# Designs tried in a protein design chat: VHH binders against DNA primase DnaG (dnaG). Part 33

Target 1, 371 residues: DNA primase DnaG (dnaG), of Nanoarchaeum equitans (q74mb1)
Amino acid sequence: MAKFAPVQYKYIIKAEFEIDGIVDREDIIGAIFGQTEGLLGMELDLRELQKQGKLGRIEVEYKRVGNKTIGTITIPTSLKAVETSLIAAAIETVDRVGPAKARFRVKEIVDVRSSKREYIRNRAKELFVQLLSKTAPDIEELRRELEEAYYSKQLIEYGEEKLPAGPLVEKSDEIILVEGRADVVNLVKHGILNVLGMNGINIPKSVVELSKRKKVTLFIDGDRGGELVLRNLLAAGADIDYVAVAPPGREVEELTNKEILKALKSKIPLEQYIKNLRISINNDENKEKYKELLSKVFDTKKAIVFDEQFNIIDEKPLEEIDKLPSAYGIAIDKILDNETYAKIKGKYQLILALDSNVNAQERVITLKDIQ
Short names: E, the ipSAE of ESMFold2; O, the ipSAE of OpenDDE; V2, 0.75 times the mean of E and O plus 0.25 times the DockQ between their complexes.

## First folded at step 15 (VHH; framework vhh_8fcz_2)

Design t3 (from s1 with S52Y; at its last look DockQ between E and O 0.21; V2 from the best seeds 0.00; counts 0 for: pae E 4.5 > 2, grease 25.3 > 24.2, placed apart)
Fold by OpenDDE, look of step 15:
Structure t3 (fold): chain B 371 residues (1-371), chain A 121 residues (1-121)
Amino acid sequence: as target 1 above (371 residues)
Amino acid sequence: QVQLVESGGGLVQPGGSLRLSCAASGFTFSSYDMNWVRQPPGKGLEWVSDIYSSGGDTTYADSVEGRFTIIRDNDKKMVYLQMTSLKTEDTAVYYCAKDRWEYGTFYFDYEGQGTQVTVSS
């Protein structure tokens, strides 16, 4: 929530500065007063305005970066818009702080009243929704619509990673986890307010932590990419309870309200989803190829690497598995364990093994999966 | 108190049809989307179908799409599920449930005992 300046002020001048030297707050303030003196006449002299209470205290925030001082200034005013603008412009003429060259740039002039009005508007909506829930608890549809309208643009940043999220991600006992910001935006737009988006390929720590204390529904696209996301999450130690899947070929970010609701209502437990994936593998057109490759390695104590067409390109004893080249896939005559996985991690998209004791990021197909 | 009373279940052969009924009371029926959910033996609860409060829009799980039809009568406070082309995998206890919206998430509120549907040759 935006902090509002005291009621006595109408505008806030926000400016940024860069100084080619190491200076302190007093130097900066002194330069502003000194170099603006006389530029706008006596009536708009900053010192005089402060004495009159028309100009507030100049707040300066700065940091030292190398041999430079960089920061921001904030100046509240009770002046008219024109006068405020003149003062703001005058500040930009400051070109020295002590002996150092300086550059000031006004970022914006904030209308405090406008900000307050916006706050009031938003707060009123919130209060109205609350009131409605108390007075007419059975008006579920209307409540939902109002909530959607209120929060439709209320994305927040979550965690140290500043992840995109719905505004109620912390308040809800259950959350919906999605792949990216666009998904969050779409879901929030449609009233899903307990949503969290992951940025990038790496699973954020905050997601893992949150998953430990909340029930999590992973909402993935209707493509093969969703499976990879799930694997990554599990590998990172996240607790996923349910999986919702967009219609085939559809992305979460493009779903309609109806599609979103259907997908979420159709969510399935993680275990069931995994089971279904196995079934899918059984129906995979490449099932026979998987069997063939596994049969080739079976009881050989070898690893075979193959291309996307399932042509064998190299083979080595398991003891030399680390010497195998990167390829589309690898078939190994072993139960995939951490040690073996460490040797082949990142080299293959598909791993065929007798069984697996590893939560691999890669697609792992085992004998059990193809029976 | 919210009451949902399901009926119409039974034993039917594959390919057969059943019509389930749910009588609702204890809440403003016309203000809530209504659902059918089912629990197959040894499995968790799965969503089957919903119908919007106004009765103008319906959605179905992929597994029942084209075979099941949900309808409601707001005057009578009834919701129905017409099931056709029943399959063995449709065997479950069926529940009528109303939506509960909380924090942008919906939940199923079902208070009834359900009605058993068994599809077997």
Scores: ipSAE 0.655, ipTM 0.896, lowest interface PAE 0.9, mean pLDDT 86
Fold by ESMFold2, look of step 15:
Structure t3 (fold): chain B 371 residues (1-371), chain A 121 residues (1-121)
Amino acid sequence: as target 1 above (371 residues)
Amino acid sequence: QVQLVESGGGLVQPGGSLRLSCAASGFTFSSYDMNWVRQPPGKGLEWVSDIYSSGGDTTYADSVEGRFTIIRDNDKKMVYLQMTSLKTEDTAVYYCAKDRWEYGTFYFDYEGQGTQVTVSS
């Protein structure tokens, strides 16, 4: 018996058993490990999880009544809800202890951090039926499907636009605003329940209204696309208080729990984030060239296309913007709107404009960005 | 009631090292993740580091990663922050904090007076 350091547990599985025979504690524990081996794959193997400290010591209380052994088991876990439910379901498959017939029933799964025990118990039963009814399940694919189904059912629709949201958006004084549904699902999966997504809609009215009565943290991807989302929100009049940023090159929808918590703990007040953006642009070695091109087009009602060396290739009135050739970049004497963007989409890598009210796929730099 | 007592701060030159300590009481210490947060002069709180209740997982703010190490001793109910390669930007009052999440919002739940770290020539 090696000493075992205490760990943080999130759930406790409690199960009852009845065994048609007289058995010892070690026989019961051995049957649980033995009959679940291989059922959930290596990542959820109970012996391995216990060695990793993700399952606690299996506690057994039993008594002998006649020729039977009857009792309860208690299994603490630091795993998340879906993994805990899969383990609970696997325990119910145990039907023998040594030569004796056995019946195990999960009585409850205690969520030490919340009170949604009944949902988890019922979900474990559903997962158990699905797991047994598949002829040859890929357990990792099944786990992903169950996570999607489980956490998607926790989402609500918010506002007239039917925006994806976590269940606690209305009750919380603070919300986390993300770009899309996949981001909402990932945050809810990791326990962030006061989240609201925009579902690909250009700045919904419901988002703007909510932002004026609640504190808002905008949680954006670690690339340029997130900066455009912020600018569109501000242009629509949304009241954004903080910004949290995913690691460089990562999307919010793909983050691990550790990455999510680090990003949220490291959030920055909006004004500081905007200052950082302007410092970054000021350090761009081409900043003065962007400024020069924008100043040349300003108040001319024209658009100018330029090469990678920022030499002007062609120039036409805005009415003829669709007649300009493809090039490295374009500078326009107007606010970038949907109509204009439709005419230039995919023709340039860089767009310089007076301002923008669209979320373009290309890099957009505005007058405000360089001043 | 939760009590967190920070110590070990002081004046140090750039490039120097310092070790902060935090003594915890009034809660089941081994059940909670612990954090260090700091407040630079004239600024709001900023998160520095986190260590999980088991002591096996740690995270760090980008500004201190590679220079700071968070350690816990669950038997003694202590959290430490080993700081090396200190910069003037590390000047702040440092607090240890117990994790507190409400509906997905993280609060810096701290009860102590903090400990002053000053990095200057």
Scores: ipSAE 0.249, ipTM 0.752, lowest interface PAE 4.5, mean pLDDT 81
ESMFold2 (binder alone), look of step 15: mean pLDDT 81; pTM 0.818

Design t4 (from s1 with F108Y; at its last look DockQ between E and O 0.28; V2 from the best seeds 0.00; counts 0 for: pae E 3.6 > 2)
Fold by ESMFold2, look of step 15:
Structure t4 (fold): chain B 371 residues (1-371), chain A 121 residues (1-121)
Amino acid sequence: as target 1 above (371 residues)
Amino acid sequence: QVQLVESGGGLVQPGGSLRLSCAASGFTFSSYDMNWVRQPPGKGLEWVSDISSSGGDTTYADSVEGRFTIIRDNDKKMVYLQMTSLKTEDTAVYYCAKDRWEYGTFYYDYEGQGTQVTVSS
């Protein structure tokens, strides 16, 4: 329909203006739409946003004092904090109403649902400078930069390792454990505030300690899995209760709100996750071929490369592993460590080893996985 | 007090259909997302589906997507779960639940007795 349906607004932009002339409400509104047109791109065009119901009716209160018009405007928006800040910055660029010189100043951005209004206002002022100086601004890039800065300010540091965390990680009886800072920022952006990040395979002592007194859900990427990270957590003595998995092909740091909530609501107990991993390995049609290749290399101090049909292409002593050709896969008579992985990274799709302490990009199957 | 009364369960054969109903009272129903959760015999709770407060957005667990449909009627304060192509693993007590946020964690409020769904040949 042509009318703008009511929406639940999140923010209210309040701005003051002084106009060196006598103008009407319609002149003021027209100048706001006219002088911001094209400035923020089509996604954030004020007239279009109002047609979509994402921007409310602009309310103007003013009085005429002598030959001046002085007043305030109020603009409700259902947009997020970053987009609201961009709009507020654009409003401050309005410098005329008809022939009259005008000055607009955003007084505040009121969070209907409560947030750090002062931070939003300061970022809007900085973005205002960028908008005026850019010949062809990338609004989406600016939006992402403002979001990163805004939500990073909401993080706290946890433990002696100063791990990135949401502000409620200490108050909550339950936490969500993620791989790194980008994941924490994304979850906090979407309202998940009891989140704690890690620094890769080096398991922080603070994480282990926290896991013994709080319920922990480990939230891992959809592909490449977090099996090494989980294994290291368990070996360090962490008490992991649940596992949540991002959709296939997706990483936690890139998920939408809907994807985050579905993954967290679909979390499964750790015991069930481990059971699922064991069933998957037992049902692999090539399991016996993995066993055969590993048995051929076991205790030989050699590595064997093989094709997609599991035919052996070449073999060499482990000290010459870097001289083996690229192939479908490689089997090695040792634990896959950083030294060995550096020599074979990117050359194979499948690595068979006695064990692994490396989070490799390639699929790794160990002797323990197939016993 | 929040009150959720589930009904519509029963015994069905694999491939059959059922519609579960949930009558809600004691809270502003239209302000909350609503969920169906289930508890299979001898196991913990599993999330099944949710529906936004307006009814405009639905999400399903992978195990039920394409077979189950969640519906709400804010005027009657009702939530429904249309279940089709039922499998033996769908056997569970089904609960209607509303979302609750506390300290950045979301919870399910389920305060009804649930309704038993049994799928067996």
Scores: ipSAE 0.298, ipTM 0.774, lowest interface PAE 3.6, mean pLDDT 81
Fold by OpenDDE, look of step 15:
Structure t4 (fold): chain B 371 residues (1-371), chain A 121 residues (1-121)
Amino acid sequence: as target 1 above (371 residues)
Amino acid sequence: QVQLVESGGGLVQPGGSLRLSCAASGFTFSSYDMNWVRQPPGKGLEWVSDISSSGGDTTYADSVEGRFTIIRDNDKKMVYLQMTSLKTEDTAVYYCAKDRWEYGTFYYDYEGQGTQVTVSS
């Protein structure tokens, strides 16, 4: 009984196909064998190779889409690279499955050994990091280097929205939130792997949810655009803990490693950042607009809602403030108190009030602030 | 066990100078970047300055840039912070801290009691 030594496959041919008809697996396999027969000579005949154990079982996965059959084939081989390539090419010459026209395309030839090596390499790194943490916990620098090497510097997609993110966004207790993909790319390039990009104007639900579970540092550009992002986040109900700011006039996407680290180390609590913003109102180009809006509500006992261009959208008595739509901002003829804030929380990015007794997450500008 | 012992704090008038020292032990000092951080009264921890493991690179918070100088002596396992032109807002407890990196997140490890710096007229 010839003990057939388990044939170790070296390569895997992966191909895709589209057939203009409804066919079965057997038809597909039959077509492959039948149409490749004789093309490469007897030595590379697929049936013969299978008998010899040099070609594995052809695996076919397919689905029916309308009147078509589409799918993939996988063929393991123990042949050399050249022979494997020839076989792969031959498969692409298959142009019929039964009576139906067919198109086969080789997607890739996978070197099984290379895949194993990659696995070994990655696993070794992981194990080494684990070992290091146990035996020399104080070797933080080395640990960091190994960790960075272990984790791919490739961006991942996070959440239903498929947001750009670093690979450690879920594993980290703290995350860095940035505005867009380019920022994520830059930060990941420099070893910041716990980063998440919002990739749009609308605050994704996944960001809000994640912010409730993790400490969040918002990393914004050194311009006024960053402030808007923060306001949107807060309005959406995101929990931001810290704010890091790029140097004046600089974008996060263009920062050097040194600049990134400095900015992150210089992060400030959200409350402090907001306070600082209030101080800067004196230099705000929109100061006159704020005054105008506040003047409109003064002694009216009304609330006015306005857009980003400071156009009035709607107005209601203070008693009906909860009936006002969401918008960029609201001006109220009232000292902002907890009760009022509870009614408008999350609906506006900017709150103009006579005064404030509330520690609001939104940007609050009072009469005192614009004097 | 990691030990960081700060000293050199005191009372000084605005415009004055102080030199803080940190003695480190319990880890391979020359392999780590070192930091000074401070905690002002009623405020959270604030990063002040860092220095690379080799001492070749230094970084400062904007609030102290040009006034403070961080240096280290790897042979003595010491970190220093020379403070000049001190301001009232520099009043804080100052800590020496080493970097900690975990899952892509940067932390400060400070084990000392800190040294009090008070700037007052």
Scores: ipSAE 0.541, ipTM 0.848, lowest interface PAE 1.4, mean pLDDT 85
ESMFold2 (binder alone), look of step 15: mean pLDDT 83; pTM 0.829

Design t5 (from s1 with Y107W; at its last look DockQ between E and O 0.15; V2 from the best seeds 0.00; counts 0 for: pae E 4.1 > 2, grease 25.6 > 24.2, placed apart)
Fold by OpenDDE, look of step 15:
Structure t5 (fold): chain B 371 residues (1-371), chain A 121 residues (1-121)
Amino acid sequence: as target 1 above (371 residues)
Amino acid sequence: QVQLVESGGGLVQPGGSLRLSCAASGFTFSSYDMNWVRQPPGKGLEWVSDISSSGGDTTYADSVEGRFTIIRDNDKKMVYLQMTSLKTEDTAVYYCAKDRWEYGTFWFDYEGQGTQVTVSS
């Protein structure tokens, strides 16, 4: 019993087809064999090649769409590149399947060896990184270089929201959270691969969930916009651990490698950042507006909501604070309990209070803060 | 095992100068960027300065730029921080830290006890 040596295929012909009729797999295969017969001579006859083991089984995947049959064919070959190409071209000459008009198009000829080489290359890189970690743990720079080489610098989509992200966003224990896609692109370009972009004004659920599992550094622009982003994140229930800030007037998307590294190294704990913000409020151009709003709620046991221009939108007693609409900001007489805070949390970008004793994640600006 | 031993701290008046030293061992010193970090009382860790493995590139936090100078001696496996024009806000425990990079994130490996710097009138 001649032990047929497993034929190693070198190439895979991938083609698509459209048939103007309802046909089955056998019809398709039959058409391919039948219509290519004699076109390339006896030496390249598909049936003969199959007998010789130089051509593999023709795999056909198809679906019916209306009165048409659409699908793909896959043909493995152990032939040389030229012969494979000839066969591929011959397949494209098939113009009927049974009584139905057919169109075949070769999409690609895959070099199986090439694909294996790529696999080997990638796997070797991975294994090398692992080996390096075990044998020379103190060679951090080399490790970094290898990691960067191994992982693609292509952006991925993360979560149900398909957020832009670096490829290591899930693998890393710590992530960098940025405002948008452009930021992600820039950071990934510079080798920061554990980055996630929020891609909008609304805080995605996936970001909140991820923040609970990982240490999060929020990397914001060197403008006031970053503060708003932070507030929104906290309101949404995200766990932020650190804040990194671009240089004044600079956007994360435009930073150089050196600037990125400096900013990230200079990251500060969230609590410290919030404290620093309070200090900066003393120089806030809107300080007088804050005072004005707070004066309106003084000893009134009311809450007032206002827009970005500090126009009052609505007013309610504290007991009905939950009935107030979402707005830019809220001024409240006193936040004396966590329950009250919970009612306003996440609804407003700016919270002004005369007095607060709650452990608020969101920044509450009090009268003391603006004195 | 990575060892970092800081020294040179002390009490100094505002406007004064101090030079901190860090002795490194247990890793290929010349292959790593080195950092100084500090922890002020009641505050978190703050990055102060870094120096490239070759010593050719230095970076400083904005708060210390122009006042502090980081240098290294790869032959002696030493990192130094020359501090001038010291301010009360510079009061902290200072640590020497080695860069650590993992999965696109850098960390500071600091194993030392640090050195206390107190700036007070």
Scores: ipSAE 0.586, ipTM 0.871, lowest interface PAE 1.0, mean pLDDT 84
Fold by ESMFold2, look of step 15:
Structure t5 (fold): chain B 371 residues (1-371), chain A 121 residues (1-121)
Amino acid sequence: as target 1 above (371 residues)
Amino acid sequence: QVQLVESGGGLVQPGGSLRLSCAASGFTFSSYDMNWVRQPPGKGLEWVSDISSSGGDTTYADSVEGRFTIIRDNDKKMVYLQMTSLKTEDTAVYYCAKDRWEYGTFWFDYEGQGTQVTVSS
């Protein structure tokens, strides 16, 4: 575990550098202060902040490789997140150390409160598990619960709806939009801090407003439920720019770091995602059977249940939809809404409807999906 | 100053092979993950592959997995993309890119002119 000693510091800026020359520690520190002087005004001047005790000692670790100097710096600060981010950006403007060309990149900004709490909590959780080991429940389920509890404390609340969010969602020009809190927790755990969660298919007004100011990547689970989430976002007027999809059969909340990064790097523009959806449905072997069943219920005010061979088993007026037996699938002459879904949830594997307003666990195919 | 110079593109028939090269300078090459990205005609930028700073971990877009191999040489400051079983949809300008870490999110940071790969019969 990492140890952070400063009691009053809130953040630690970690940056790396490459310098085209042989320089000493003092040269590097001098360049940082000298080239940022006056850049952020008096209240955020690095020399003045250090005099006030709001900026700690700059620690430098470096090695000399050939004719170059490479290394890292750490800068503890008691400033808030926005001020810390501005200082980090200023450090990245440093382009010389003495006569040598230099390049600085901020690798991360560490919240000291989280690191100190993680160390202490790890010891406490290990003790807890040991004390209960004789009668402990499933250890993997406990591990997941402990991780969720730990990282949940590092989230912020966004907007009047108090949506779960990573700490950098307000400052970033681009955000990653996910369905729920568990997704936010998993992304924050893996260092993705510009993330915002929602209440499933209920689209918060704060999300719509934010989407008009920032570029948005919608990150959805690897099943087809994500199509409904996207549809509801668009109907609410959200400005979605890209879509990223978890691997087939996986949920965003379960992904490893490698899977998260691959999905985000593989994001595609919204227009391309919509086009891919239409192509996928049109290539389904059973597309014509879906059309036939939807045609049979259209304008009848009925629902029809069918077997795996698409033979009709039963039909009832929509008012009696709860009286239909469980089967492979159901086709209904209406838009699938929450009231109707509550009556049929778990009874079918496939739902054919005119349109859908719900994020169903079952596969839903609508008239719009077939176009 | 960061410089990334791509080369090795050309015209090839479907099923053919090419090897792209990227020479890097102006930054600590061994400290950054490196990427290949591409821009097909009339389309936006598409990520292709990533290789960790040490070279020990690679990731590929689904569309190229099994056909492309990313390799790096930290001593020579080079990254390569070995492409096989090329398809017409692989036609694009290919760029070498490094990570850029900003506000807790990384971005692709590319500076080169790219190298044109054209796959046609």
Scores: ipSAE 0.253, ipTM 0.747, lowest interface PAE 4.1, mean pLDDT 79
ESMFold2 (binder alone), look of step 15: mean pLDDT 82; pTM 0.827

